# VHH binders against Dopamine receptor-interacting protein 1 (Dorip1): the designs that were tried, part 7

Target 1, 310 residues: Dopamine receptor-interacting protein 1 (Dorip1), of Mus musculus (Mouse) (q4kl13)
Amino acid sequence: MKTLFEEIKASIKNNYNQDRSFWRPVLPWGGVFTIKAGRKAVSCTPLYVEIRLKNTCTIDGFLMLLYVILNENESFPRELSLHFGREFVDCFLYLMDTYSFTTVKLLWIWDKMEKQQYKSEVHKASLVIDLFGNEHDNFTKNLENLMSTIQGSYCSNWHCPTRVQEDQQRTISINPPQEIPHGNLIRLAVDELFCSKIELCEERGCGGLREFSQRVFCHGAPPFVVLNMQHWKPEDLAYVPYYLDLSDHKYLLEGATLFNKEEHHYSAAFQIDGHWMHYDGLRNVNLILLNKPPEFLLLSSLVYIRATEK
Below, E stands for the ipSAE of ESMFold2; O stands for the ipSAE of ESMFold2 at other seeds; V2 stands for 0.75 times the mean of E and O plus 0.25 times the DockQ between their complexes.

## First folded at step 1 (VHH)

Design a42 (framework vhh_3k1k_2)
Fold by ESMFold2-Fast, scan of step 1:
Structure a42 (fold): chain B 310 residues (1-310), chain A 121 residues (1-121)
Amino acid sequence: as target 1 above (310 residues)
Amino acid sequence: QVQLVESGGALVQPGGSLRLSCAASGFTFSYYDMRWYRQAPGKEREWVAGISWSGDSTSYEDSVKGRFTISRDDARNTVYLQMNSLKPEDTAVYYCARGSTYHYTYYMDVWGQGTQVTVSS
């Protein structure tokens, strides 16, 4: 698959293969890529003559967000090259800049996903690749080494069986805080996860006080973070903080991914000049202003970009 | 409300030049790819030229490549087709169309009424 993709990459450079997304303003749902057999390859009968992508909504919003992030600051392509690889970042930017959207999805699938994460089969001379699933398995799991965090804690009771502990998390998951019914819940939930605190030790019969240190990034502050939103309501989109302080680093709101539970479909929203602009690869219009919280769309994730000193 | 209106069609001699215009209204023109199609009497409608929403990419059917140039002016909500070195085979009604994407399918969802181009001595 990877070997075939390497040949496809070379063929695109030579105008040998055609990406049918060439004329599309933003990433459409799915994709079709036509493979042209060269005269040198005529002696080898190909198993398929095109590639069809299905259910790509699990990665489409994140690929759009990644493109915006890479163009936000001149240092970000270099920083993200350390995580994704320079060849990946260079190829990604080239393909996005040339509207080669099916090919950029194939780049993600073959370079960043494992074979077990998606279904592929040959049907009627087409290789069909199906990305049905969730955003974590198909996209954000790749970010674990970029976004991993660790928090230490110490119980004041010397006899506590869990006196010293460390909590290392590979993803950033945000749940609604308990007890507070008003307003600014997302910032409060983030602070609950990241900030230092002292609480009564939860060990049965301990009675000690547990001191938690500030949660920190294991590999330094990443150029962007993805907050996985757990059990949040559609109206919570209206109260998303524009900035967050994460481990003494300021982050600015870039966008969100949204989930339609009834359709099992993901879309995204971009924060542009203080307004939410909705992106859905299934729609025939690219971007729509959201004047109010979307009734049936749940917050799936929030994407923040690291602020840079001027 | 959403409309495309073509203009500029005329009778020209072989080797002549003509510029077609397509005025868009009722939608955000700068968000859409635009294409030109043509249809000769008794023949199927065929694609002629296309321009991306950004204006950075253009494409042409092989028989017109090097002779025709597509361009757009987003401030005027207009797409143009400059036709040079016209041949009798270019005689057709020329249609402007708006490109749209639905369910990974690229198709034209809005069409103009067409403008007649006749190449004859």
Scores: ipSAE 0.000, ipTM 0.101, lowest interface PAE 21.7, mean pLDDT 76

Design a43 (framework vhh_8fcz_2)
Fold by ESMFold2-Fast, scan of step 1:
Structure a43 (fold): chain B 310 residues (1-310), chain A 120 residues (1-120)
Amino acid sequence: as target 1 above (310 residues)
Amino acid sequence: QVQLVESGGGLVQPGGSLRLSCAASGFTFSSYAMNWVRQPPGKGLEWVSGISWSGGSTTYADSVEGRFTIIRDNDKKMVYLQMTSLKTEDTAVYYCAKDYYGWGSYYDYEGQGTQVTVSS
């Protein structure tokens, strides 16, 4: 039985580059979880009989991406179990494989989010959980230890007040440039963040040269990285590199999350067969081909998967 | 003005080999990663292979790994795709792309691509 299941999973993984959305789950926006309630003559009236999720767009795209990532390579469930916990990873995969989408969202909320990050209230017979907010607080904050980096620097001026300094970053954030857009902006911004360099010390009156070491991952190269794009313009999807070299490791583009500022709504896009396929949990359709920049959607984040050698 | 010109395609039997070439101009070639993408008849674009700006790192789609080799010559401003053990499933128009743009069927390239047909 288990060997048959492994064969099926391997088949799904091998078809991702050839199937236009066939192996990608589509999570609906929100969700409803019905609590199994028995009937007894002397039982108390429950405060709620169901849980309703709303505004789950802050996690929906990332849950789909996490499922794809976990299925991309046999080592990834093990590596991510070291960060998320083995029970979480096993349960997550089981729930996604069985199309238990509301339950997988509840698993994320209860296991990975703090109560202060979301609002919950009992309304009529329902516990309503509202994930209105942003992707960082609701999802990518949990990835900070997985993706943390550190860079050292030292100034040649012995009297510099910041003579020896360490810069630890919990996220990889790429700000939109002020300069004329071109096709290598994201790669250059990533290289500027990670590469060793020597610059004039920025401390006023210092006059020294500051040497920066190569930026490295604190816990080794993660199975995937999320680049926080600080809401780059829709046209900036045209400047997304297919692959990045991060700390001497190859990463391949898997997808993006997109933000509709007017509606405060997140959606996602996946790279399938060289095309951006749009996902929006509010739609009752399969992934939709993007033939042009989506006018109203800002680039919120990019997701890259560490390349594996077979 | 960026210009990419693909060549080297043709008709080949299954198990055969071909080498595709891409001549680049209009940008600082050694500063950019280069990719090969393909479009089979009646299907969307599929990424095939990528090579870093220096040529020190390469990556491949699972369907071609072990059969295809991407190389570059920064002095000549050329990218090559050496294809071996060709299969009928490799039949496609092959395009050279400066980085990856990801908007539908367009990339940062100019030209018609080069047609590869694997048939017996």
Scores: ipSAE 0.000, ipTM 0.148, lowest interface PAE 16.7, mean pLDDT 75

Design a44 (framework vhh_8fcz_2)
Fold by ESMFold2-Fast, scan of step 1:
Structure a44 (fold): chain B 310 residues (1-310), chain A 122 residues (1-122)
Amino acid sequence: as target 1 above (310 residues)
Amino acid sequence: QVQLVESGGGLVQPGGSLRLSCAASGFTFDDYAMNWVRQPPGKGLEWVSGISWNSGSITYADSVEGRFTIIRDNDKKMVYLQMTSLKTEDTAVYYCAKGYEYSSSWYYFDYEGQGTQVTVSS
């Protein structure tokens, strides 16, 4: 990543990187990175390297949220450097601060994604990188070192074939509870995943009681968490808790990512002073105040930031 | 097998108008969204406009909103871009782009045509 960072700085300094957008303060959809790589000595024909990004909405909202999170507390860049690497965090902040939006997406793609997770090919002298897919594969899957959790359980039945178990999860996925009374469903679903509990053992023919310990973070409480929201309805955005207690740590709501199924498009919303501010890299120049959660957008992910002690 | 053939570009004065055309073949035209994208000299590709398979949804980039109009004719397998109040900043090669497999999507495209040059110069 250090090599990439120096290459990016050199290309910007030499005025060959045309990545800057002076008309938009927020990440636009897609992007293009052009480097003028020199000239053929005999013919003086210029050589160009062009990289075109498409379908980047799977990461755009998260990159915006990450930038907000890194500016919330002076300790967070240092804490996130333990998980992402210092060079990544420094480079990310530099690129966001300089409006180098296509390059910050390339930083994510090359440093955090594996090549097989995206499609890339040369088309008409451009390298085209296509991030078509979903947020989990393109963003949240790569946060294992930050968000991994483990939960132990013990069955009371002496003859249970799975008497002692550990359940390690690499990312946090929240499913709606099975048809309980309306209201506060997200908190209940989160508590179902994280809290200690006693349930009937699910092993066939066991009949014992299984005691679950509290789910804990494998690498300590992360500065932020991403909750992948599975099978939630648009109206459930109205019931998003302002805070969650995760493994005895208080987390405060920062934002959400939203999915328009008909358009196959992701956007995001930031929680500011009790109001949702909508971000859409394709449509909005600025953040737009939402008077209420939009009915046509599915809740895709929730992002919470750890409350600081003191 | 997919072919997109753009036409209608040329040299025009600032404030002028042009209509670009795209003829599609090799796929079921009315099953896909269609897009216009452009590449200014020495710069990267910029998405301009999109239209859904049934013209029920139309979207424009902020830089062209109010000046450009995208139209599709499914019977003729054509998509058009009507350009008015042209600026020097609109100088670019314009490409017609086939949408992805999802017929309702404006944001996803997997094939581009050969392009047509638009030059806005005084």
Scores: ipSAE 0.000, ipTM 0.191, lowest interface PAE 18.1, mean pLDDT 75

Design a45 (framework vhh_8fcz_2)
Fold by ESMFold2-Fast, scan of step 1:
Order: C-alpha cells, then structure tokens, then sequence
Structure a45 (fold): chain B 310 residues (1-310), chain A 119 residues (1-119)
C-alpha cells in the first residue's frame, strides 16, 4: 500500500513538466504542485493531490546560483556530479531548463534535506511543506564536504600543550576585521583565513611563536565556493572583490545572497556584465538592476566560481 | 540592434504539420540559448521548447514532446520549430526568445506568429 509521500515522490518523474512557472522566468517564492492519479484505467475517476511550498527563500537564491554555475563550464556538471550524484545533476538541469520550478524545489527537499529540517502537514488534501529557517540548514550545509578546508599549525615552544594542531573547517565563514580599511575588508579577511602566517601563540602561558601553513581544500579546489558572511553591512556589497585567490586557484565573483532581518526574507544578487542584478522571488518576475547597495539587506553569503584558467 | 523575426504561422487542421522560423540579427547568435514560447487565447505565456547555443541539447514541454522538434542553424542565424500531429490545444501565438542561460528573463522576444489548429 502506498503512502501519500511515496505517491508524490513517484509522481515527480511522471509530472515534472506539468509544474511550469514559465510566466515567471525566475524562481518564484513558494510553489504549488498538482498530482493527478488513477488516470490509467478508462473507467477510473482521477484523484488529485496538491503540494504547497512555503518560505522557500532559504533555498531559492542558491538554486538559481547552482543553475548558473552548472552552465558556466563544461567540466562543472561532471565535477559536481561526484558530489551531488549524477542523477541529481541531470534531473536538476532538466527541471530548470523546462521551468519546472516547484518540482526542482521538491527534488532538493527530498533528495538533499532530511525530513526533520522542514515542517510538513496535510491540510484539506494539500501537503504543506514549510522551509522557514536559514540558508545554512536548508542549503549550504550540503556543501560542507565539497568546501571543507584544513590548516596545520605548530608552536616553536616544545612545552606548548597544543604544539601541533590541525584546524578543519566544514564551512568558510568570514568575520569582518574591525581596524582594516573598508574597501579591502573582504579580501583581507579571506587572506587572514587562508594564507600562511606566524603569530604569537595564544595558548595561556606559552609565549611561543605559532606557524600556520596555507589553508587548503580537503578534496581539491571545488568548482565554486560559498563564503558565509557574518554581520556584514549592505554597504559592503559595493566593495566586494571581483576575484579571489584561494589555494592557488583564481575564483570569480558570481553572486551574493542577502537577508532582510525585519521580514525574515532571503533574496540574491547576481554579477552580470559588471552590474549587481537583484533577484527576489517574492516581489519581482525579473532581475532588477541595483544602482546602489540595497538598504536594510545584510550580506548573507558570497558565491565565487573557479576560473577556467589560472 | 537585436532583431528576432518569426514566420510560418497559419491555419492548419488537427493532425497536420507546420514549420515556424525565427531569423536573428544584431548579436552573436551562437552564444545564446534559443527558445519557443506560446500564448494560447486568454492564457499566460507557456514555454514550448529550448535549444542550447551549440545545438547539441534540446528540451521540450511535456505537452509537445514527441510531436515538436526544435532545430537551429548557426551559420544562417535561424531557429526553427517543426510541429507535427497538431492538436486544437496547440492554438496560440508563438514567440522566439533568446537567453544567455536557460534561467532568468528572456532577452528580446520577437513579434510572434499566430498558429490556429481548427477543423
């Protein structure tokens, strides 16, 4: 006997092109997916099941960015298939290419999220899925194995209790320095995290010098990186570097995700022809040119794509 | 100056065939994805088919898969939609549209060509 959940999952492959949001050429906030069952018998009355998605802004910007990334270079679908799975990448591209936007969100939810991460409730023959939360839990934690880094360090003091250390980070998080000139904040913060350095050992009572090696990617340089930005101001969007050098690879700015704290709403911005284009699936059917940094939107993340040559 | 000019629409009986053409000028045609989209009477725009910049990958709406074929000729700067086994539900104004990628808004739609499927 099939459960409602099993029947809906089975219908994704059968009805994926029926959920066409073509009138909105960018991913809309939320979504509605209608499933028609019992059709195969000519005497059978068809049954209808509906799925309603809410608060999908936590994944919408990243799904748009992932689609751009996969189209940027011929090698990226192969490389990302090693992380996400070939069937996921092939299905994702097909659904995005056919404007099956609610179905692509369901693909992400059921293939990449765990059930406890979202609320699901059946109400009046509609399955309501609510993704209220944050971008990390709903999207970027799936990138941890792709973007993990490691940095070694050793103290010159033989008596140091932590003489040899390794610092493995599963996410790349950038805190703003307080005393650095504004126009170089992001580059300097990235360099502080990744570059080799020697500084006074901070172990209590040690007094030695600690030498840090260059931070490197655990699984090789990924096709793209996401920098998680902590408490960066909207004005800082004007000073985002167009390229970064990470572990001897050049990365080019593709976009950003933005957070409106008062509305608890995420949006995104894409770098197109040297301009910031704002994406907001709740408000607009098209990308909107930004002539200045948006007010009241915090910089949530930056997305960079690995350059095709060094 | 970017131009897209559609042609080939007309009146056809159910089960018939029709070929739409779109002539592109004013841009590097081989750098863009090309799409066919349609607007049935009293309804919104509906995506029909897409073809990548090199012509190696094609996609179709479920309602037209197996009946329509999208083709491009980069040397002639043309994109075509070969329609077979036409149904009354295919009645619409058909538009040619370009994109850098398949996501996001269309850059430049043409003027459209009317297809009417009626007995």
Amino acid sequence: as target 1 above (310 residues)
Amino acid sequence: QVQLVESGGGLVQPGGSLRLSCAASGFTFSNYWMNWVRQPPGKGLEWVSGINSGGSSTTYADSVEGRFTIIRDNDKKMVYLQMTSLKTEDTAVYYCARKRYTYGPFDYEGQGTQVTVSS
Scores: ipSAE 0.000, ipTM 0.299, lowest interface PAE 13.7, mean pLDDT 77

Design a46 (framework vhh_8fcz_2; at its last look DockQ between E and O 0.02; V2 from the best seeds 0.00; counts 0 for: pae E 17.4 > 2, grease 28.1 > 24.2, placed apart)
Fold by ESMFold2 at other seeds, look of step 2:
Structure a46 (fold): chain B 310 residues (1-310), chain A 121 residues (1-121)
Amino acid sequence: as target 1 above (310 residues)
Amino acid sequence: QVQLVESGGGLVQPGGSLRLSCAASGFTFSSYDMNWVRQPPGKGLEWVSGISYSGGSTTYADSVEGRFTIIRDNDKKMVYLQMTSLKTEDTAVYYCATEYLYRDSYYLDYEGQGTQVTVSS
């Protein structure tokens, strides 16, 4: 039996007629799940007969990326099971491979999201679950057990009232540097967050130098990392690094999520065997092989995978 | 700018048929439930039919069930209302409307001019 990933790869290899689209829709925006009622269940008046999902683009791109990541290396399902749970990973892959796309979204919603992260109500005999919002609130926030980092610092002045400090971050959010308007701003922002540095201590009257250690992952170097990119504009994105060193680990660009602010809509781009694809759950042909790497003009997040160590 | 353009109305005898069309633009059509509403002469709006954003669920007012069929085409951004066995009480201006959740309430948003359906001998 071929998995969905194997079918996508085969489609890439067989693209000889300029047909750059995958033949089946993958993770369509939204979804409808019909609730089956048995004889005993039908004896009660149910509140709803189906579940409808709306505004799922806030998770769809990342669900697609997660599927690709889990298939990139035979060890990643086991490694990610330590963080997501084995049942989740096994069920996720099974549901994706059987085209059960509404159900895989329900798996994410019910297993990984807290109730306050989404709105739901019964409307016209349907349970409506609405994921209106942003990718951080609906997806990357739930990666905290994977993405957590810590950085310690100390001041050279023994009298400093805050001589020893720790900074723990639950997700990886990078901001554009303000003092260098041109160049590889993304690498500079990553280095500012992760690299050791020495700065003048900010305590009044202290005058010491504060030394920051290298930032490290609290739970070890993950199989993938997500860089959340708030306040970035197209002019800040002249170069997206394809290779990145994070806390002494090597990472390779796997893909990105994209956000159209006027439409409030997310899409994604990622690569399979060096071939870039674009995913947009709102299109009827929603997975397309690109003839060139994407330009990342509407970048929301970058996703990097850990390089295989020889 | 959201735009809904209705067409296909006309004058028809009782028992006749019409197919109404609604062309949508200026928004992500496949993200919204679509509805038909109507305004009979001298009366307020009444809901006629709805279709979920995927097309997987359809609903109808009791007065039209079995006679009207709502259809959508997300590729062409179109909604249709196939009307059969028309009655004089079906005479109204018909509007296409989006449906959305706002502040825990559902709202119908209609911006077109509508299309007149007149059923008379």
Scores: ipSAE 0.000, ipTM 0.231, lowest interface PAE 16.9, mean pLDDT 81
Fold by ESMFold2-Fast, scan of step 1:
Structure a46 (fold): chain B 310 residues (1-310), chain A 121 residues (1-121)
Amino acid sequence: as target 1 above (310 residues)
Amino acid sequence: QVQLVESGGGLVQPGGSLRLSCAASGFTFSSYDMNWVRQPPGKGLEWVSGISYSGGSTTYADSVEGRFTIIRDNDKKMVYLQMTSLKTEDTAVYYCATEYLYRDSYYLDYEGQGTQVTVSS
């Protein structure tokens, strides 16, 4: 299989410049890849003739969003190549442009996931790969180096035992709203995490004031960010800010991932020309306009893209 | 811009041999897998053989395995099909083709004019 993948990857790389963009369906749930006519080593026959993917909803929405992000600005493929690798970005774009969705998922699985994160078994001449799990383990964990942040703090009390502290976060997690939905709740939660503040020092018997600096990205402002929303209510889509200021950088709303708890299924919604378009790999190949909050869905994550200077 | 020029076809008796040649230009030949396909009279295209970009692996249709050999010369930008033990069923126009992936399936780009092989007694 690994040899087959390396051969496919080499072939794709060599044909990358071909234009295949007349129509763009969305990623279906799962996938089936039929193995190319058998390789002639006179001595061997492959154990399987197809690859079947299951439970890919944990990555499908993010792969769609990544493709949109990469096409948003000419600089983003170069910037993301520093994190993901140039060969990955080139192959990813080629596969998405040729609607080779099962192969693009295999690219993610083999290049970005660790073997222990998924199950793979040969069953009746098919290799079955199962991605059942969560979005963090299967996708967003790979973004930790891109999105890590650090916040310093300093206590006014000269005798404070923890006078100077740093808080490093590998992911961006936003707490669910505690109040009924209205404008600015998401922005206020984001600002609470990122903005500078002064609070009473929590060290026992200290009594000093602790000044927190603005939270900053450890490796510069990333081309995009993923905010983990911890299953906020779906009506909050009506109150999602179109832009956020993160560490003095402006980010524009690109989309969201949504979780159906009863089906244990992830879908996504894309912000296109001011409208929410729903994507669900289990439902159909077309995006569906959301004219009201989706029923039975929880807001799993928000995706923002860094604004470029005009 | 891809150009493929096939040659070497002709009339041959059953059991005979022919070597087909394909001259490639307009692309980085050493980076692409190459294939031979054929179209018998009144029938659709049929894949015959493939060779990886490096020449390290070859594949053949069951109907020609053991009788045909595909080889390439990256320095000359040529791919060849050595045909032996020819049968009347091998009568067809032969094309060489580059390979690409689309919708999770391999497709062949038939840019050549083809070369006619006729096997009859």
Scores: ipSAE 0.175, ipTM 0.568, lowest interface PAE 3.1, mean pLDDT 76
Fold by ESMFold2, look of step 2:
Structure a46 (fold): chain B 310 residues (1-310), chain A 121 residues (1-121)
Amino acid sequence: as target 1 above (310 residues)
Amino acid sequence: QVQLVESGGGLVQPGGSLRLSCAASGFTFSSYDMNWVRQPPGKGLEWVSGISYSGGSTTYADSVEGRFTIIRDNDKKMVYLQMTSLKTEDTAVYYCATEYLYRDSYYLDYEGQGTQVTVSS
């Protein structure tokens, strides 16, 4: 049987100009899981016979992106298994390839999220799991140590109370530059986070100079990274770089998640074989082929994949 | 191909007795905890009683404790619900269910058609 990824690729090669969508919905918003498919079941306490998922758009785009990433390089399933676990990666791919979309969302919720990260309650014999929130809380925070980085610094003032510092981060959050109206703002912000630098020490009354080393990945350069862009204003997003250098490794733009504030809804865009697609789990036709790269005006996150090197 | 077949229901007066039976096949019966659940007219499912895989531990909903007894026979692959002192509120379709534990929650899984119990004058 063809995998879901093979079916999507075959759809892209279609010669019909009017057929710009995939023939089957993928990862529809929400979901219902009936315990024992032909019959409802009851738990001892609390009592429920089905599981209903709400507001899953906070994970759906990233689940779609993860599926694409795992299929675009034969070594990535093995590499990502070191971070996510072999059983998770195998089950995730199987469930996606068998169109078991509510079940793959439950896999994420139960295997990668803590109970306090989501609200759940029993209502009319249904367990309702509500993923209302943001993509950082519901997905990016749960990528284990995949993107963990460390940066050391020291202050020239020997009296400084924090003379030697070490900053570890499990996610990659970049801030828009304040004073630069032109240029590649995203690349500049990435360089500010990762490159070595010397700055005036922020300790009150210190007056020393603090030297920062280059920021490096704690567990080696991962197969993909997610840049959290939620603090960027639309007016700051004039240019999205096709590639980035992160700690001496080249990363290529794979896709993005988008957030529509008026609808409080996430969607995603990504590449397969150089062709851009848009995914929106709320739409009946939810995976479509774009004529050109999206404008990225409503950016939530950027996803970059590690370039294959010689 | 798990199969559970309920029987023994019927019409009885308040204060009467019935014994429900559940015949199991298609799985290793002696490895599973078993339960009875019921669905009153126009309402959702309610848990009634449970029995451990060995038969060494039984549990009951507050509304039936002291009146109902759950029993299992692992050699015959049967579970029973002995009901006494029946009340009109016991009227429901009764189902036999297997039990499993996932992430601190117990889930009940049932497949039978159920058996109707009606308690009325």
Scores: ipSAE 0.000, ipTM 0.126, lowest interface PAE 17.4, mean pLDDT 80
ESMFold2 (binder alone), look of step 2: mean pLDDT 84; pTM 0.846

Design a47 (framework vhh_8fcz_2)
Fold by ESMFold2-Fast, scan of step 1:
Structure a47 (fold): chain B 310 residues (1-310), chain A 121 residues (1-121)
Amino acid sequence: as target 1 above (310 residues)
Amino acid sequence: QVQLVESGGGLVQPGGSLRLSCAASGFTFSDYGMNWVRQPPGKGLEWVSGISGSGSYTTYADSVEGRFTIIRDNDKKMVYLQMTSLKTEDTAVYYCAKTPYWEDTYYFDYEGQGTQVTVSS
């Protein structure tokens, strides 16, 4: 038997020169978990015989991306175990590789989400769990410790009331800057956040210069980073950089999450060995092999993985 | 073909211990989770414990947590259930089962014939 990742690679090889699509049911939208006699599901009163998941697109794309990332480098499972827990990472890989997709979503919901983040109710003989919302609350909030950064600054004026300051950020959010040239929009926005700089101190009554240190990762360079792009327009996506330099570490574009406003639905795009795929849990063909990077409609997030240096 | 063979059952006193074994063949053992389920006399099946393919993740039913330990040896293609502090309500036929492959719902295939555990004074 072959793992899910090996089957995906075989499908890419078989379709590369001919067909640009293949049927591969990976993390279908929603899910149903049937409770058998003796199977422990939840601590609540069990008047239900199944668990039904709905609106799981807020986690589905990121669960696929996490699975791909964990298979990109042998060190990543160990590094990510420091943040997610070793038991979580081992169980996640096992469930993905054995096609236990509803169970992997329940692992995320019960192990990583807080009860108040989602709605759950018993309806007839089913426990219905509804993950309607956004990707940050349901998924990327759990990455805050992995991606947290800190930037120090100091004012040249010895009497400045805020002479030494630190700015800690838990997420990396890229706002569209009005004055940035179109050709380098994302790269320049990232550089503005991370690079050292000297500016006039904005403290009232100060006359000094404030020197900002380069922004650094609080817990070392993570195996991957997620940039929150706030649903940018398709025209802006022509300038997505293949690589970024973040705090003296090179990161390579791995994928993105995409938002369809009409359907209120998230999908994802990612690469395996340089072959781009679009993933959508609502579609009959939920992996589509592309001969070029995907054309995005609304960009929700960009995902970059740390380059391995010799 | 897939084959699971349980052994190690028997008669024990309350408070005693037993170690159940399950020998697997016919599939790539390390790619599948393994479970123990039991059927008490005149009752339905009850899930007892589960272990991931790597052996790094384990789960237990509330009724056995702290008393039973599930372990596996991938080189020998074996899964074990170490039972301690046995109670009369642990009396059942015990089955090992591999985690279903390619299913939309999570349930167990019962491939083995089982091994009887009787706890009585």
Scores: ipSAE 0.000, ipTM 0.144, lowest interface PAE 15.2, mean pLDDT 77

